VHH binders against q94cd5. Designs and how they scored, part 12

Target 1, 317 residues: q94cd5
Amino acid sequence: IILQFAPLNSSVDEGFWHSFSSLKLDKLGIDDSPISITGFYGPCGHPQVSNHLTLLSESLPLDEQSLIASTSHGNRNKCPVPGILYNTNTVESFNKLDKQSLLKAEANKIWEDIQSGKALEDPSVLPRFLVISFADLKKWSFRYWFAFPAFVLDPPVSLIELKPASEYFSSEEAESVSAACNDWRDSDLTTDVPFFLVSVSSDSKASIRHLKDLEACQGDHQKLLFGFYDPCHLPSNPGWPLRNYLALIRSRWNLETVWFFCYRESRGFADLNLSLVGQASITLSSGESAETVPNSVGWELNKGKRVPRSISLANSM

## First folded at step 3 (VHH)

Design s09 (framework vhh_vobarilizumab_d1)
Fold by ESMFold2-Fast, scan of step 3:
Structure s09 (fold): chain B 317 residues (1-317), chain A 120 residues (1-120)
Amino acid sequence: as target 1 above (317 residues)
Amino acid sequence: EVQLVESGGGLVQPGGSLRLSCAASGFTFSSYAMAWYRQAPGKGRELVAGISSGGTTSYADSVKGRFTISRDNAKNTLYLQMNSLRPEDTAVYYCAKRGLEYFDSYFDYWGQGTLVTVSS
């Protein structure tokens, strides 16, 4: 059985467009250099809306120093994700962008981060994204298109089982896991890191650990799961971020199978009935190189169509 | 939620026939190109047959003249009619949702697969 992933959607706050407009008018002018930005994972707050990466006013660097280097500063309520904004100054330039090459270039950066070990130190680089945009500031209208680069895994990852976390853990384990996740979300430690380890000891005590601590977590734990912040709410599909996560795990640790934990929230708190635990087979065939860059996917559809999104703020500016 | 569910696999003797079905849900089936892939033990995935949203078909050289891909947009179902089966056709067969060339890279969804065994 091949593991299926729920696709990721973009959400752009009006505040982002106001901040971007100010940046273009006050500092960029005709400068179309790519801009490092920060997106945020989190539930949209609506029962029917899932799998969102959101841009907020705070996603943009607002001073000249920040235009040179963008650093993830985090947010207790959201998981920061690095991205690149390609700001074009004409509709012709927007239409001429080589979207396939931009996707491949961004995917190559993710792969380099996996191979260099950077993704272990800062796993927020795994779900990195890009957005292309054209801003018509005379009309206060914006044309934009997101891509969420994800690797096409070959051979595909096979799903062994998938169930609600509440059915995988005992009652005592579930309470401990829920409490540990809530404590982690409320703390300064790893709260803004969207990929982590969940360890459960033989006495049913759970702890959340950084990915780089995997070796320290082995040996004295009853259960060890690869966890991630999952913006998806679908009961049978892990969210898009798991795709690059599995690429990292397959490349790094030579495991035959992996247990993963799709961490999901209800009203800002851990929800183990909504969260999923799965087991997958991740073995490579003996003739394949773990260092070869996989093919990538990720351009967002607009209402099922292959067209850019558009928004007008003429009535709100 | 994109879901693809294959059925119709099984054990068949050389020279026999099988018809595979793929029930699709969670997307506008009629708008997407669909394909059948297969994977034999210890080998990579091989494209067997493809069908465009408009009904144009393509086949791997190893199956041309023996296999027929078709779709029923009213039922959201993809089919693979397999005739004159050979032992080398033994594989897990996967239904796949594919985009057009440029956006063939956004939705890489696969079904769980259905096993076809051709042996005496």
Scores: ipSAE 0.000, ipTM 0.196, lowest interface PAE 15.4, mean pLDDT 80

Design s10 (framework vhh_vobarilizumab_d1)
Fold by ESMFold2-Fast, scan of step 3:
Structure s10 (fold): chain B 317 residues (1-317), chain A 120 residues (1-120)
Amino acid sequence: as target 1 above (317 residues)
Amino acid sequence: EVQLVESGGGLVQPGGSLRLSCAASGFTFSSYAMAWYRQAPGKGRELVAGISSGGSTSYADSVKGRFTISRDNAKNTLYLQMNSLRPEDTAVYYCAKKGLEYFDSYFDYWGQGTLVTVSS
């Protein structure tokens, strides 16, 4: 059975558009250079942006006060994700952007980070994203389109088993895993949250470990799973970030069989009924194919269609 | 969300026939090319048959003349009629929604598969 992934959705807070408008008016003018920005997974204070990659006012380094205000909306740390904003000054320029080349360029950066070992030191680079935009500041309307570059492995990954985490773990293990995940989310290790290891010992004690500690975790555990913060919520499909994670696992550790843990939250806490545990089978690359960058996909579908999104803030002004 | 649900697999004798179905939802079915892939035990995925949004078909050499791919856009369903089945056709068969090159460079979605076993 081929492993299928839940698609990633974007959400843009109105505060982001206000900050971006200020940036264009006060600093950029006609400058259309790409801008480094930060997106977020995790609690953002708004129910409808849950389980999405979200852009907030703090995604742009425009205003210290705006950053302080946005952090008041959540009591748990957000998981930062690096991204690139391609701003355009006309609708014609927006329409003429070479979308295939932009996606490929970002995918190549992820592949370089996997090959160099940077992704092991900083796994937050795996879910790297891009967004293209056109701001009509006279009408206070915005056109935008997200892409979440992800590798297409050939042959496709096979799914051996997938079930709610609550059905995979015993009651004692589930309690320990939930507690360990909640402690991890509340700790100073928030920069490691997007990708991590879940270790369960023979006495049912769970711990969350850094991805780079894999070898240190072997030999003294009953269960070892590759975990990731899953912003998606479909019950039968792991989220989109698992795609690049599997590419990393294949490339770095040459594993043919992987146990994975899709960490999902409900009401700000670990939810093992929503979280998934699965086992995947990966065909290993050899020779020249092991060094070749895979094909990539990732342009966001908007209500099933390959079109940009539009929003008007005229009524909010 | 894209959903592809295969059905129709089973055990069949060499020389027999099976018809596979794939129920699609979550996208405009008539606008996309669709395909059937298969994966035999211990082997990689291979393309079996493809059909464009306009109805043009293509087949792997190993199945040409024996298999027929078709679609019913009113029912959002893809079919694979398999005739003169051989032991080497034993595999899990997958329905796939094909990607558009311009935006998603080989953006494919696959169903969960249906097992076909051809044995005496």
Scores: ipSAE 0.000, ipTM 0.193, lowest interface PAE 16.1, mean pLDDT 81

Design s11 (framework vhh_vobarilizumab_d1)
Fold by ESMFold2-Fast, scan of step 3:
Structure s11 (fold): chain B 317 residues (1-317), chain A 120 residues (1-120)
Amino acid sequence: as target 1 above (317 residues)
Amino acid sequence: EVQLVESGGGLVQPGGSLRLSCAASGFTFSSYAMAWYRQAPGKGRELVAGISSGGSTSYADSVKGRFTISRDNAKNTLYLQMNSLRPEDTAVYYCAKTGLEYFDSYFDYWGQGTLVTVSS
């Protein structure tokens, strides 16, 4: 059976539009050059971190003091995601944007990061996104549309099994895994690293490692899983970040099957009844190349339709 | 087997400070998230503050900026520093550890509690 993913959800804080309006009025004017921005998300179940890919006022490239202020507070345990904003000055320009070419350009950046090994050092590049927008500052209304380049893997990944992590691990292993995950989430060194390795030794001791350490890993582990912060809560489907993660795993390592761990929280701590463990077949046929860029999809559905979102802040200003 | 022993409660005037301690035994303290709950007379229990095994903290809105939760893994001890105390902080304060088997319940195993009374 083909592995299916829970869909991506985005949100834009009203503070983002206020900050963007100020930036446009004070600095940009009619300059519609693409702007690098940072989105934020977290695993399902953290009280201080949204599980939606969220734009905040801190998402915009402000002066150095504003950037220092945003990183010193308000970003605790949030996973930063690189993105790009294509803002237009007219509805005509917004409608003329080549959406397919913009999506392909961002997909190519992700693929280059996978092929170069950058995604092993900074796996936050895997959920890279883009936003097109039109800001009507006379009406305080905004039209926008997110895209999340997701690779269409060929052949598709087949799901072998999927179950709650609490059913996969023994009680001793579960306690160790929960403790290790909580430590990974709390560490200043790994707070923003949403993709990682989970290793469980024969004595039921769990450890979490960076993806780059897989090749150095010795075979004294009983279990080895590819873990990620899962923003979704569905018991039958891994969240959207797993899709490009599997693209990385398939292209980087010669594995026939992979065990993955969908890390989910309850009240800000590891919850192995909500977290999932799955096994998937990722094998390529001998006639296929791991170096070719896969096709990509990713324009966000808005209430079931592929159309832009609109918001008015006239009553919120 | 799990034991949690709270101490440090007492009578204090509004605006005063108290430091609560919880001595833990019977489990690997450093591996578990810990929390402080309180129960005021005639009310249900409420979460006051939580701390993960790695030190991440969370607080109820009513105590943010006034209370600080901390832990000393070498001493198997959980602390709650309470500043700028208010009459509505009057309650029995309980120490709790997480229980993995109850996904709907983050914290399991209560201590005996320590009474904090804030009055003039």
Scores: ipSAE 0.000, ipTM 0.102, lowest interface PAE 23.8, mean pLDDT 80

Design s12 (framework vhh_vobarilizumab_d1)
Fold by ESMFold2-Fast, scan of step 3:
Structure s12 (fold): chain B 317 residues (1-317), chain A 120 residues (1-120)
Amino acid sequence: as target 1 above (317 residues)
Amino acid sequence: EVQLVESGGGLVQPGGSLRLSCAASGFTFSSYAMAWYRQAPGKGRELVAGISSGGSTSYADSVKGRFTISRDNAKNTLYLQMNSLRPEDTAVYYCAKVGLEYFDSYFDYWGQGTLVTVSS
């Protein structure tokens, strides 16, 4: 059975477009240079938008104190994800953007980060996204399209088993894992929040570790899992971030079988009934195939079609 | 204004020990994760040890078993106990208030650093 992933959907808050419009009018003018932005996984005030990458007013550059304030308890409901915005000044320019070239360029950056070891030091680069947009400030209407670059592994990864984490762990292990995950999230560590190791010792004590610590974690332990922040709530499918994670695992450690942990939150805290534990079988790469960038996909579907989204804010301005 | 002031660095013989301290002010210390980073001559900056607000710890492979990170929330102070020091531990050590990553950059507040030299 081929491992299937839950696709990401985009969500753009009205506040994002208000902040962007101010930035464009006050600073950018006709400058259409790419802009680094931050998206967020999780409900972030909208519990029904599971499996969404959300842009908020705070996604654009903010002052230093505002950034510090984002480490409040409310931050437990969201996970930051780096991205890039390509805004165009006309509809014609938007339509002329080489979408396949932009996707490939971003996927190549992720692959270079995997090959160089940067993704091991800073795994937050694995779920990088991009969005293209056109802002019609006369009509207060916005056209946009997200891409979530993800590698296609050949042959496909096989799923051996998948179950709720609450069924995989004993009650004592589950308590320890929940506590360790909550402490990790509360620590607000910048390098490891989206991807991490879950280690459970024979005495049922759990710890969350950095990916680069894998070799030090191997040894006398009952369980070792590759964990990631999963924005999805579907019981039968891991979320989209697992795709590039598996590419990193194959490239870095050349593992044929991996245990993974889809970390899912309820009300900002670890929820092991929603979280999943799975086992995957990976075909190892060798020789030149190990250095060759895999094929990539990622342009968001709108009602089953690869077309841009649009929104009007004329009545809310 | 966030301020982090490191102390405790110095010259030490291989196999020796040092304890670094970081005095924090300008934020609610107990609510944030803290970390120690170092930058050796000719190398980039690397994370040495981290500690969550709840006390969970993490260490770089090169220092596991030799270094211990701890915190005293009543004193707003972070510590790094360094044992069995090696010449390759020679670096400027920085205390950091851990923040969120924004715009492909880490948002950490750093102290001025304290120099540790391991030489015979």
Scores: ipSAE 0.000, ipTM 0.104, lowest interface PAE 21.2, mean pLDDT 79

Design s13 (framework vhh_vobarilizumab_d1)
Fold by ESMFold2-Fast, scan of step 3:
Structure s13 (fold): chain B 317 residues (1-317), chain A 120 residues (1-120)
Amino acid sequence: as target 1 above (317 residues)
Amino acid sequence: EVQLVESGGGLVQPGGSLRLSCAASGFTFSSYAMAWYRQAPGKGRELVAGISSGGSTSYADSVKGRFTISRDNAKNTLYLQMNSLRPEDTAVYYCAKEGLEYWDSYFDYWGQGTLVTVSS
């Protein structure tokens, strides 16, 4: 079956719009230069926050200390991911902005990071996102488009199997994997690293490693999986971050099949009944170059429609 | 301007066969992956079968061995051969084209659908 990914859902907090309004009134004025911002997501897998990438007041560069505090290693639900905000000053500019060109430009940055090896050193660049916004400060109303540039691989990735991690691992392996994942998330060195390797030895001991260490890990393990923080809760679908991850794996290591691990948490801890293990075929077509930039998709739908999201804060401002 | 037009649905008895067709226009058909989805009454959409631009196929476990997806690039047409049909195969079947801009599952462009009813 063709592998299907759960789509990204944007979650823009009221605090984000309050902070943005302050930034626009106090500093930006009519300046429409793109702004680097930080989004947050976590492997919570909870139905109410499933697939969310969240923008908070600390997403904006108003206070560098606020951003540092929100990425503290004591908060497991705030994995920071880079993004860019295109702020328009008029409805006309908002409607005229070339969404397709902006999406492609951002996808090309991700692809360059994959090919240069930057994504191995800093895999947080894989879930890179962009936002186009218009703020009507007279009405305290906001419109926005949200996108996660995601590669479309040709041929499509085929799903060989997908099951709960608790059904894939033995009882001994499951305990070891769970413990290793909790240690990875609690470590001050790896808490914010959303893509990693899971290895299980013949004695059922699990370890979590950085992606750059793949060559050192080959041949030493009974099981080797490509793991990632999965914001989805559905048993049938891996979350949106897997899409660019598979593009990285296909481009870098020429694997014909891959085992992947959708890491999901309950109440701040690894949950192997919620987490998934899958196997996918990522074989290139005969004669196709692994270096060819794939096509990309990514614009968020608003309740199934291709329209921007709207929010009013008139009674809150 | 992308258009996908499904046909071939109808009423059939259990154990019967149907061949669905999807006529594609408005894009270079041979360059895109295509798929068949279905949606039964009161249920969510389910991916049934997919075919890459290169001809590689994949199937949902529920239809594997009974359904065959194929494409004719010269005619810009996608097919789904359905054999040994069961009452649980009753659904509206949708043709889908690989998308390039919006996140709407794996495929962005969908046809209007064709109804398949398996009943005695």
Scores: ipSAE 0.018, ipTM 0.370, lowest interface PAE 6.0, mean pLDDT 82

Design s14 (framework vhh_vobarilizumab_d1)
Fold by ESMFold2-Fast, scan of step 3:
Structure s14 (fold): chain B 317 residues (1-317), chain A 120 residues (1-120)
Amino acid sequence: as target 1 above (317 residues)
Amino acid sequence: EVQLVESGGGLVQPGGSLRLSCAASGFTFSSYAMAWYRQAPGKGRELVAGISSGGSTSYADSVKGRFTISRDNAKNTLYLQMNSLRPEDTAVYYCAKEGLEYLDSYFDYWGQGTLVTVSS
């Protein structure tokens, strides 16, 4: 069966628009150069933020301390995701943006990071996103559209099996995996790593390792899983970040089958009943070049349609 | 339990100044970002100013240059120094704490508020 993925939804906090408006009026003016920003995955077990990428006031690069505070132990539910903001000065410019070219350009950057090995050193680049916007500061209204660039692999990845992590692991292994994941998430890091290895030894001891350590992990364990922070809650579908992860695995390692771990949180802690373990079959097609960039998709759906979102803060002010 | 108690509001003439205070308890104050929100009569809630655990600040454009947010971690207290007050600054001001879980808003815990009235 073809592996199906749950698509992401955007959420933009009012604080983001306040911070951006201040930045635009105080520093940018008519400068419409792209701006590097940081979005955040929230815990998949919370109904209003499940399957969401959220922009907060600290998403803009001028507030490093707010970013550190929001990723601290006390707020470990936040997983930072790099992105880029394309703000336009007019609604006409917003409507005329070449959306296909913007998506393609961002996907090409992800592909270059996969090919260069940068994605192994910093896997946070895999789920990078973009957002286009038009801010009408006279009306205090914003028009925006997110894209979550994701590769379309040909042939498609096949799902061999998928089950709750609690059914895959023994009770002893599950306790160890939960503890290891919670310890990983409690780490006081400036950025959390959203892609990692889960290693389980024959004595049921689990550890979380960096992707670059794959070769060092082989032979020292009973189970080795490719893990990722999954903002989704659906029991039958891995979240969107798995798409580019599989592209990385396909490009860097000639693995016919891969065990993956959709790490999911409830109330800030590992939830193995919500988390999934799956096995995927990855095939290199005859005539396929591992160096050829795949086709990409990712423009967000709004009410089932690929159209921009609009919000007015004048109604909330 | 998280508790935020605002004080320092009152009636002031245009061009005047007020300092709002927020006494925090029930959590490790120094570890969280804090903010001030306001709600004017007949209007929705507006983010006024934010401060990170490390002291980095952000302001709504309408108050930038006039208001200063600060914190005293030893006293578990958040401040908002309001200068050059205008009639449009009239609102109930709320202290807010960074949430432990993601919601649609960055700051999920608010106090009861303190009223600021700017009129002659």
Scores: ipSAE 0.000, ipTM 0.100, lowest interface PAE 20.3, mean pLDDT 79

Design s15 (framework vhh_vobarilizumab_d1)
Fold by ESMFold2-Fast, scan of step 3:
Structure s15 (fold): chain B 317 residues (1-317), chain A 120 residues (1-120)
Amino acid sequence: as target 1 above (317 residues)
Amino acid sequence: EVQLVESGGGLVQPGGSLRLSCAASGFTFSSYAMAWYRQAPGKGRELVAGISSGGSTSYADSVKGRFTISRDNAKNTLYLQMNSLRPEDTAVYYCAKEGLEFFDSYFDYWGQGTLVTVSS
């Protein structure tokens, strides 16, 4: 069976649109240059942390001093994700944007980060996103469309098994894994690192490690899993971020199968009944090149349709 | 859960015919575009034929006039009728579903494939 993924959803706070409107009126005018922005998300199951890729007022570039202040205090319990905003000044230019080319361009950036090794040092680049927008400031209405570029792996990845993490780990292992994940999640050093290694020793002690440490630590554990913060809640499917993660794993390491860990929370704490452990076959067929950039998908559907999202803030702004 | 199960592949002589089937489950079949892809040994995957939810079809130049894609929404089944088969049609054939989160023509749900070998 081919591995299938639960989709990632977007969310835009009113504060983002207010900040964008101010930026457009006060600084940009008719300037339609793409803008680097930061989105935020977290694992499924925390009541205060969004499991949608969310744009906040702090997502937009500010002056230099404001940027320093924002990054110092704004990232606890949420993962910053790099993105790009294509803002347009007319409905016509919005409709004429070559969405396929924009998706491919962002996917190519992810692929370059995988090939250069940047994704091992900063895995937050794996869920890189883009959004196109048109703001009608006379009506205070906004049209927008998100894409979460993800690779279509060729040959496809096959799912061998998938089950709750509580069924994979022993009781002692589960307690140790939960404690290690809670420590990783709460750390100032690791709140921005949504992809990691889970190792369990023969004495049932768990530790969380950085991806770049795989080759250094491969011989000193009983179990080794590729973990990630999973924003999705479906019991039958891992979330969307696993797609680019598997692309990274396939391109960097010679593995026939991979064990992965979909980290999910309940009330802000590790929940191994909700979290999943899976095993997948990632074998590349003889003659295939792991260096060739795969095809990509990722444009968000609006209630099952291929149309942009719209919001009116006429009564709020 | 989305599942696609291909069948109908096998060994056939040049000039022969085969009909491939894809049984779909876990989604509203009639609402999505479907496609057939193939991968020959040592080559990348290529789109062979596509069909929209409304029934509009498209074909690769190499198979146009020889292959026919069709769908039966009542049976949740996709078909590929292959006529005048050539040795270069030898490949694993995959059924693919339009993804939940894409705007372009790429498909992100794939079956396990069915092998077609054209040889005497």
Scores: ipSAE 0.011, ipTM 0.246, lowest interface PAE 9.3, mean pLDDT 81

Design s16 (framework vhh_vobarilizumab_d1)
Fold by ESMFold2-Fast, scan of step 3:
Structure s16 (fold): chain B 317 residues (1-317), chain A 120 residues (1-120)
Amino acid sequence: as target 1 above (317 residues)
Amino acid sequence: EVQLVESGGGLVQPGGSLRLSCAASGFTFSSYAMAWYRQAPGKGRELVAGISSGGSTSYADSVKGRFTISRDNAKNTLYLQMNSLRPEDTAVYYCAKEGLEWFDSYFDYWGQGTLVTVSS
């Protein structure tokens, strides 16, 4: 079967729009230059909060020290994701903006990061996102589009098997993997690294390593999995971040199949009953080039419709 | 669980006709746009025809006037009627479903494909 992915949804805190309004009134005026922003997601695995990328007041660049402090002082459930905001000054500009070109431009940045090796050093760039907005400050209303650029791999990735991690690992392996993942998450140095290697030795000991260390891991494992923080909770579908992760894996390493690990948490701790282990075929077909940028998708729908999201803060000043 | 199963491919002579079918399950078929893609040996995948949930159709220039896409919502089935087939139509044909967050020309879910060979 073809591997299916659970889509991401945007979640914009009211504080984000209040902070943006202040920024626009005090600094930007009519300047509509793109703004670098930071979104957040985590491997929650619960239906109420799953598959969301969140914008908070701290997502906007306030000053150099505040931005550095915000990105340096992560916590277990707030993984920073780079993004870009295209704010428009008129409804006409908002409606005219070439969404396809903007999506393609962001996808090209991700592809460049994959090809240059930047994504191997800092894989947090893989779930890069973009926002197009229009702020009507007279009405305190905001209209916006979110996109989560993701590659359409050709041929599609074929799913060989997918099961709960608790059914894939032995009891001893599961305890070791859970402990290693919790230790990884508790590390200040790894709080914002949402893509990693899971290695399990023949004596059932697990370790978590950075993607760039793959070469060092190849001889030392009985099981080697490509892990990622999965915002999804569904037993049948890996989350959206896996799409660009597979593009990175296919582009960088000569593998016929890949074992992946959809890391999911319950109450802030590793949950191997919610977490998934899958095996996929990622082989390139004869006549394909690993260097050609794939087609991309990612625009968010509003309740299944191709219309922008909107919010009014008229009663919230 | 979304499943798309293509059928109807085969060997046909130039100028002949074939009708491809795609049986869909695991979602509310009538609510989604559907498409047919093809991939010839040694070439990339190309969009052949698309149909919206409301029945609006679009076609690649290479097949306009020869191919007709249609859907039967009661049977959860997508069709591609292929007339005046040419050797260059030889490809594996794939059924695709519109993704939840996509409104461009790309689709989220793909079937395994059905082979069409046009030769004498």
Scores: ipSAE 0.005, ipTM 0.207, lowest interface PAE 10.0, mean pLDDT 81

